# VHH binders against Acidic fibroblast growth factor intracellular-binding protein (FIBP), part 36

Target 1, 363 residues: Acidic fibroblast growth factor intracellular-binding protein (FIBP), of Homo sapiens (Human) (o43427)
Amino acid sequence: TSELDIFVGNTTLIDEDVYRLWLDGYSVTDAVALRVRSGILEQTGATAAVLQSDTMDHYRTFHMLERLLHAPPKLLHQLIFQIPPSRQALLIERYYAFDEAFVREVLGKKLSKGTKKDLDDISTKTGITLKSCRRQFDNFKRVFKVVEEMRGSLVDNIQQHFLLSDRLARDYAAIVFFANNRFETGKKKLQYLSFGDFAFCAELMIQNWTLGAVGEAPTDPDSQMDDMDMDLDKEFLQDLKELKVLVADKDLLDLHKSLVCTALRGKLGVFSEMEANFKNLSRGLVNVAAKLTHNKDVRDLFVDLVEKFVEPCRSDHWPLSDVRFFLNQYSASVHSLDGFRHQALWDRYMGTLRGCLLRLYHD
Key: E = the ipSAE of ESMFold2; O = the ipSAE of OpenDDE; V2 = 0.75 times the mean of E and O plus 0.25 times the DockQ between their complexes.

## First folded at step 24 (VHH; framework vhh_7b18_3)

Design w1 (from u2 with S105D Y113S; at its last look DockQ between E and O 0.58; V2 from the best seeds 0.00; counts 0 for: pae E 11.6 > 2)
Fold by ESMFold2, look of step 24:
Structure w1 (fold): chain B 363 residues (1-363), chain A 124 residues (1-124)
Amino acid sequence: as target 1 above (363 residues)
Amino acid sequence: QVQLVETGGGLVQPGGSLRLSCAASGFTFDDYWMGWARQVPGKGLEWVSYISSKGYTEYQDSVKGRFTISRDNAKSTVYLQMNSLKPEDTAVYYCARDSLETYDDWEGWSFDSWGQGTQVTVSS
């Protein structure tokens, strides 16, 4: 039909369902079979031969456009006369969309190198076609390569260079942040967590623990501090060892416990369990801080948080509301410790950690 | 030392069949994607087929339905079964090993090791 005639008009007509099939990695033959099963022949009166020709024409158009989709601002320049702006935005957004099952398998892994065996294994495990796995991985790598040395907001840089929605750009920011810092996400203890759980934590860490953080950074708070959202602030991480006094100084530990227990008495269903385990929980959270000395040493952060806090609380059957009460009071009570001199550091650490722990806790 | 040795080429009439074999040595064959390319007279090198380490296959459109790639990991061997051969299929056929790294670009393939090639001629 004339809706597919890109040789005559200034506007290219694109079927969104065929685009999805192409992105999912189906051959023309398999895509036609799926379209027939959808009932499109009955709905349109088309023959199977017409449907195959239409599908093939769409696939040829998509193959011609794919290079421009790798650099979306060039798509706007090169195709303004053929593809309406709303359709360009759709093509871009869907090209960069990804499956949770896929991203969960690669999250935190090095994006600049890998093996094709890994993609085969993921495709077999997830049921996602190998072509789609390759597209998704290449997209993650492409975004990482563009933004890895850029100054400023990671999300804004992704939006500017790839023209993605705010939601998708935030997801990509999390993906590249995890890849840059090599967080372990694949351990058995972490399999209950979704990509959304990790992306939420990434947003908090990007905001508060990176070199680009302002007003909370202990080193170089000027213009340079604003420049690199991908890199964890090494001076902040090195300073975290100073928090060790909260559990190494018996008087501070006992006072902290006393303040938290006084505030929470009569408010927690698990008060007895919290009181009995306070010192172990506090040691766990503070020792996580002491372990963070370099961004390459942060690999086990999520494993440590789950082992030191989430698992003990889940074992004692804490409801989420009690976890929230505890973390809020645990964090706030440090401000009342007369012998503690690292309040700004504590707020920067626990401000993010509390949010992460609440998200990681699935009661 | 990586070695790829093709056999099975020859002269065949249009509509005939040939089976190419590629014996591989000097690397962990099971981990690599393998493929075939061909040098058509008067043209550059063109990709023909891939097979992944798990048996996923891809084919150039001009050979789909006529050619079948397969592998035997126990023998470290890749095969190309070529049926319904046409004069246009006349070429030197090369076995190739794909790199372990993923592609950086959307257009290319990144074969990093090649055999010497075997001649396939389809003519009356």
Scores: ipSAE 0.000, ipTM 0.396, lowest interface PAE 11.6, mean pLDDT 83
Fold by OpenDDE, look of step 24:
Structure w1 (fold): chain B 363 residues (1-363), chain A 124 residues (1-124)
Amino acid sequence: as target 1 above (363 residues)
Amino acid sequence: QVQLVETGGGLVQPGGSLRLSCAASGFTFDDYWMGWARQVPGKGLEWVSYISSKGYTEYQDSVKGRFTISRDNAKSTVYLQMNSLKPEDTAVYYCARDSLETYDDWEGWSFDSWGQGTQVTVSS
């Protein structure tokens, strides 16, 4: 029962269904047709003319509201439209909601360089209307532009300025983070991953690998106003080169292998495979770290993780549980290595990487 | 060199119909959005309609329901079917190529190239 919330008086009537149609980018004509198909005339006894008028009125209203939706706090403070708070929240939340199929197409791309052609292609590929694609893209861009100038928590800033739910704000944080760091997500090897998978990884990375994670405000005024949560910690990335010793030093590598194997013996179903491939896996993980020193290589982080770790484990039919056990022990055993001096760095790296890898690992 | 040649303009009575055609050459037609703009003497150029490479269409409010834009990529031609013409539709109509500009600057129709135009006169 579409609760036609009949707001009595000067209250702006907002039909959620019509709003959805509007957000989906349907023309008034198409929207009316869809509503007719839904049986609304039979349900309400309204004529087609009334339905058209009603739809048109809503569209006009939404068009007027759109400017306010670009700055959601303005919607709350405006006096022109009498909209209940719950409806305001709904309008905002729905306006900034996005299609997963769309975000997967644009994730990691520069939001400033979108072309009409690109959106048209995405629209065709996904079946999402071009208008809807445009809205969603603009929303991503808008949020990006606003938060890039802000210091502090990315999620908090998004929530404060756009009044989005926590979930949606986190999603946007991921989108912004990916766009900022230009992570490649479109490669074939990554197609099995959902936006949720990437968003999960983004959250971990934001929490652990950004400047905000270290809590020290860059004291250098000349330091480019890097959003603390948007930018990866450059020093951290540079320091990651130090982890190469774990694979370059034969003694350390052998000892590390021994420790891991000793700990996991009898616990893994794929122990033999793990043992046989330990050096390769370790080299893969450490090399990924070493590559992060360059921006170009940062872009390929997820591809590298999949190629160097996920695929090898899959090829050997590792259950997720074994992957978890391995990563836990692999990470922890480094603490027992005499002569290894970069334990904190390792923990910061592997703490995040472990989580990411587990999320990226789909059986 | 980008060339756009409009045809199909003329004198028509109110309520009449015209079909404009634009032959495009000198560029990869399929890659570009195409459109129509019109200019009334003494007034600025206003966009009328545009069509994406994939067939997405938009219309100015004043022509919605009356005008239909289409394209034939094989012929590198864009069309504007104008029905229910009104005196207010009297203008020089220009075929235009949409710029492949970044979405950031897109406030609707953007032209980078246009033809010489064709006169459409709606008069009793």
Scores: ipSAE 0.433, ipTM 0.782, lowest interface PAE 1.4, mean pLDDT 90
ESMFold2 (binder alone), look of step 24: mean pLDDT 80; pTM 0.810

Design w2 (from u2 with T102P Y113S; at its last look DockQ between E and O 0.33; V2 from the best seeds 0.00; counts 0 for: pae E 13.6 > 2)
Fold by OpenDDE, look of step 24:
Structure w2 (fold): chain B 363 residues (1-363), chain A 124 residues (1-124)
Amino acid sequence: as target 1 above (363 residues)
Amino acid sequence: QVQLVETGGGLVQPGGSLRLSCAASGFTFDDYWMGWARQVPGKGLEWVSYISSKGYTEYQDSVKGRFTISRDNAKSTVYLQMNSLKPEDTAVYYCARDSLEPYDSWEGWSFDSWGQGTQVTVSS
């Protein structure tokens, strides 16, 4: 029973269903048709004319509200529309909600370079109305622009300025982060991954690999106001080259292998495969790190992870549990390597990478 | 060179209909959004309607329900069917190509090319 909460009085009536239709980009005519098909006339006893009028009125209202929704705090402080707080929250949350299919198409792309044609193509591909695509894209851009100028926690900033739920704010943080770093997500090898997978990885990277992660706000006002949570720590990325010693030094590599194998013997179902491929896997993981020094290579991070680690493990039919055990031991064993001086760097790298890889390792 | 040539304008009585055509040449028509704008003497250019490469259409509120934009990619032609014409629709109508500029500029119609225009006069 869609409780048409008919707010009697000067309260702005907001029909959630109509709002959904509006957000989905339907014209008034199409919206009315859809409502008729839903049986609303039979349920309410309303005439088609009344339904049309009602729909039009809502659309007008939403159009007026849209400006306020661009700056959600304004919606709360405005006196023109009498909207209960719960409804305000709903309006905001729904307005900024996005389709997964859409975000997958734009994830990692530069938001400023989106063309009408691109959106049209995405609309056609996904079946999402162009209007809805536009709204969603604009929302991404808007949030990006606002938080790009802000210091501090990306998620907090998004929540504060757009009044989004924690979940939605985290999602937007991921979107912004991916856009900022231009991670490639559209390659065929990555198609099995959901937005959620990427968002998970984004969260880890934001927490561990950004400037915000190291807690020291550069005191230099002239330092390009790099959003602490949006930008990867360049120094960290540069330092990652030091990890090459783990695969370049034969003794270290052999010792590392020995330690891992010793620890995992009898614990892995795919032990033989692991042992046989240890060097390759290690080289893959370390090389990914080494490549992150260049922005261009950062873009291919996920593809590289999939190609260098996920696919090889899958090809050898590693269960997820074995992958977990391996990554844990692989990471931990480095601490036992005499002569390796970059333990902290390693931990910072592998701590995040481990989580990402585990998330990426699914069917 | 991009060329847009409008035809179909004329004098019509209120309530009448006209169909405008725009023949496009000099560019890959299928890749571009096309549209119509109109200008009343002494007033600024206002967008009337546009159509995406894939057939998405938008209309100015003042013409919604009365005007229909369409395109024939095979003929590189865009059309504007104008029904229920009103005196207020009197203007020079221009066929326009939408720029492939970034979406950021899309507060309205962003066109980079337009024709010479065709006069539409709605008068009793």
Scores: ipSAE 0.363, ipTM 0.750, lowest interface PAE 1.7, mean pLDDT 90
Fold by ESMFold2, look of step 24:
Structure w2 (fold): chain B 363 residues (1-363), chain A 124 residues (1-124)
Amino acid sequence: as target 1 above (363 residues)
Amino acid sequence: QVQLVETGGGLVQPGGSLRLSCAASGFTFDDYWMGWARQVPGKGLEWVSYISSKGYTEYQDSVKGRFTISRDNAKSTVYLQMNSLKPEDTAVYYCARDSLEPYDSWEGWSFDSWGQGTQVTVSS
């Protein structure tokens, strides 16, 4: 019943269940106790002494494997462990897998010794062993260090250098993106959000708000363009202050409200609430854009989105369908505003923000 | 300059006890995880125990239940209480400071500073 029960060169047979115990940070003694309670002695006819020796042999093998797991292409191309490629992929994927409870505690924090000092507290809070917390933290930092200055797709770079599945590579991309930009995730107002919620938003921001040009055609081919998915596009962020005209120019604000209200009349259950609060909601979303100009204030993005949009809409009991109708029309109606000259900037900002707000709008 | 000074080694009979001490200086002791490693004659260096900055402990399986690591942050000192000693415990014991850098070693720790060691000999 174990997919890793295969012969591995001159090494003891790898048992998948023992690998999981090792990854979870159990000592040999504790792992043996868990294996005995599972009934394995009765299933196999083995003695307790044989089980302890087998578990210890597995742990020695895993310690030898760990060097290769830190640089996964080396595991795939080494000659000492004769493991089929699908089993190698399993070993790698599980080594880099993480607990959602753990990642949620460190998300957005700097991957440094300061955060490492907190692992004891996180271990106690989450119930994850300290050794597993260390492995997960070290994996995050290892991936970050490899990709922090690489050009091109963050996801592709992670996938190529660590041989991770698409899903896990995307999760690591979100983790290192958050760590690089230091997004606040730990405030009380944000505790209802999962890692998956933040990772969804990270994917949108990596796609739309980072440095980079589709087509790979720099204007100065002799220079080396800094095309990194890790860094927010600073020029884009600086330009976002120009969106303030949508709420500072009374004529534009009134026209924008009029267009949205005309389009949504009779279609929202919360139309009167939306109409009464339109200017406050628009000021909130536009002021978030202007605030992103300051890199300290980038860290507060999710707090600001929750405070300025999610909480007001939740307080007025907007169903998700009405939130979607509003955001779609709020975004689209700017295309019809005479005298607004920042349409591409708006589309880039709201294209991502709409998706994030819809994902953040839940219980 | 980081300094780690071990004391408390010596000769004991099987079943006896020793208490090792490690006096630390030259760094902010409270910030660092500390540990003990040993070098058995003719073998490589192996970890024995470590203690986090907040007092959480781990032990090599062969010493678990017999050895106890502790720290006194006010005195910048790490201790290893060694009970029920066996001839197999004969080694040079080193105090070590964890670097707090990413895990780059086999055992989930990366020591960046070491003492000169203290000999522990268990024989009749």
Scores: ipSAE 0.000, ipTM 0.272, lowest interface PAE 13.6, mean pLDDT 83
ESMFold2 (binder alone), look of step 24: mean pLDDT 80; pTM 0.808

Design w3 (from u2 with Y103E; at its last look DockQ between E and O 0.38; V2 from the best seeds 0.00; counts 0 for: pae E 13.1 > 2)
Fold by OpenDDE, look of step 24:
Structure w3 (fold): chain B 363 residues (1-363), chain A 124 residues (1-124)
Amino acid sequence: as target 1 above (363 residues)
Amino acid sequence: QVQLVETGGGLVQPGGSLRLSCAASGFTFDDYWMGWARQVPGKGLEWVSYISSKGYTEYQDSVKGRFTISRDNAKSTVYLQMNSLKPEDTAVYYCARDSLETEDSWEGWSFDYWGQGTQVTVSS
């Protein structure tokens, strides 16, 4: 029952269905046609002319509101439109909502520049109207521009400035984070991953690998320009090269292997495979860390993780549970290595990586 | 060199129709959005319609339902069918190429090249 909340009086009438059509980028004509197909005339007894007029009126209203939706707090404080708070929230939330198919196409790309051609291609590929694509892209860009100038929690800043739900704000944080770091997400090997998977990883990375995670105000004047939650901790990334000793030192590698194997013996279904591939897996994980020292290599983080860890485990038919056990023990056993001096660094790295890898691992 | 040549303009009575054509050369036509703009003497250039490389079309409100933009990539030509012409449609009409990259504005049409224009006069 489409509760046509007919607000009687000076209240701005907002039909949610029409709003959806508008957000989806349909023309008035197309919107009217869709509404007719939905049976609205039969339900309401309205004429086609009335429906057209009604749709047009809504579209006009939405167009006027759009400027306010670019700065959601303005919608709350404006006196022109009498919109109940619940409806305001709805308008904002829906306006900034995005299609998963769309975000997957643009995730990790620069938001500062958009090509009409690219959006047109995405529109064609996804079936999403170009207008909707444009709106969504602009929203991403808008949020990016606003929060890049802000210090503090990315999610909080997004929530405060755009009045989005926590979920949506987190999603936007991920989008912004990916765009800022230019993570490659479009490669074929990553096609099996959803936006949710990436968003999950983003959250972990934001929490653990950014400057904001360390709680220390960057003393570097050059870092003052960097959003704490958007930028990866450069010092951390540089320090990651120290982890190479885990695979470069034969004694450490062998000892690490021994510890992990001892701990996991009888617990893994794929123990033999794990043992046989331990060195390769460890080299893969450590090498990924070492590569992160270069910004260019950060782009390939997810591809590298998939190629160096996910695919090998998948090829050997590791159950997720075994992957979890392995990663836990692999990480923990390093603490027992005599002579390894970078335990804190390791924990910071593997704590995040473990979570990411588990999320990236699809059976 | 990018070249856009408009044809099809002229004098027409109110309610009449004209079809404008724009022959494009000097660039990969199918990669670009194309459009039409018009300018009334003493007024600024206003976009009328544009069409994407994939056939997406947009129209200014004042011409919606009356004008139709189309393109033939094989001929590197963009067309503007103008029906139900009004005196207010009197202007020089320019064929224009839309820029491939826009940094800040998705609103409306941004062009980087345009033709010499063709005069459209709607008068009784």
Scores: ipSAE 0.339, ipTM 0.739, lowest interface PAE 1.7, mean pLDDT 90
Fold by ESMFold2, look of step 24:
Structure w3 (fold): chain B 363 residues (1-363), chain A 124 residues (1-124)
Amino acid sequence: as target 1 above (363 residues)
Amino acid sequence: QVQLVETGGGLVQPGGSLRLSCAASGFTFDDYWMGWARQVPGKGLEWVSYISSKGYTEYQDSVKGRFTISRDNAKSTVYLQMNSLKPEDTAVYYCARDSLETEDSWEGWSFDYWGQGTQVTVSS
C-alpha cells in the first residue's frame, strides 16, 4: 500500500548523484557528508536534516528497485514505479557499470564461486568499498550465468537479457569470455595493460577464434553447438600445430626471413635489430600457436605474447610504426612460401594476433 | 559444530560503557566475518556491527562513533566496545557469524549462526 502512495500521480524522481553514492556503497550518513562537502546545502538552501531525510528516502527506493535491476526487462515492464524510459536505461547502465581497478583484479578468474574473503582483499587493495566490489562481482556472475549455455552472439545475448548499451555489453562479453577460457591477466609483466587492452583482444578472439567465428549451422544431427561465442574453437587450436613447420623447416624459416627483410629494407628504423632477431621473434610467435595446440589450457597466451614479442621489441626500442610494418609483412610474406600449405589457418591465427600485439605494444 | 558464546552484558547507567566478548569455536575463525546484532524491546532484531576477516568494519548509523568492533584471530574472539550508552541501546546482544556466500545487499542480514545472547540494560 505505501509503495503505491509513493508513485500516485507522479513520476519516480531519480537523483543521479545519490544513486551513484548508493552504488558506490556509502551509508546514508557518509553519502550526506560527501554531498555537504560538495556544497549542496548552499546550492539548494536545504538543512542538513532535510538532506539526510531525502537521501534516506532515495536509498529506500533504490533498495526496492534493486531486485528489478537484477533482471532489467522486469524494470521495463513493471507497473508500480513510474520511471521514464531514459531513466530506466540510466539505472540499468550504471548498476552494471564497473571500476577498472576491480575488473583488473578478477579478469580471467572463474566466476562460479566467490567468497567474502576474496572480495575483502580486493576492496582493501583497490580502495573500492566492499559493497561495490560485491555488486560488481555479482553482476559479472549474473551475466555469465545467463549466457553460459546460450547459442549465438555473446554481445547480442547480453544486450537482450540485460538491456545494456552496446559498449557495456561488449565489455561484459570480454569479461565472461576471459572467465570462461581462464586467461591469466594478473602476472606482474601484464600489469601495464588496462581492461580496455584485454577487451580489445577479446573482441578479436571472439570474432575470429571461437566456434561462432566459423558461422556454420549444424548440418548433422550429431554435430556440436558450433556458434557459441564463449568457447574457443578446439579444432582450430588443434590445427595450429601445423604452423610449426614455419620454424622447424630451416629452408622455410630462411626464406620467410629473406622475404620480410627484402620487403622492409629501408622502411624500418630498427631494421638491423629486426634482421638479427627475426628467427627468435618468428619462433616465439609460432611457438605461441604450438602451445595453444599442445596445452589445452590457454591460460598463458598474454604472458607469452608479452614475453616473446612485446618485451623483445620494447627492449630494442621499436616504434609502434615499425612493429606494424613488421607484423604486416611477417604475416603477408608467408603467402609467398611455396612449401607452405596452411595459409587459411595462418591468416586466422595471425589476423587476430597482429591486432592483439599492436594493442598490447605501449608504454 | 559451530558455537558462539557471548559474555560481558549487564546493567549500566546512561553514558557508561560495556565490553562484550564472543568466543567462537567449531570453524576456521580467520576466514569468517563476524558481527553483532541486537534485539531491542518492541522493535525486533537489527544488526549493530560487523568485522571482516581482515579487519574492515561497518556500523549501524545509530552506534557509529560510540561502538567499536574488534577481533583477535589468535583467540577466535570478537569484541564489541560500547561507549556513551543510551537507554535506546537496551537490548539482548547476539554474536553472529556471517555467511561465506556473497550477498546482493550489505544492508541486510546474512548471519548463519548465532550465540545465546547477552542482556545489556541502560537505565538509571
Scores: ipSAE 0.000, ipTM 0.291, lowest interface PAE 13.1, mean pLDDT 83
ESMFold2 (binder alone), look of step 24: mean pLDDT 81; pTM 0.813

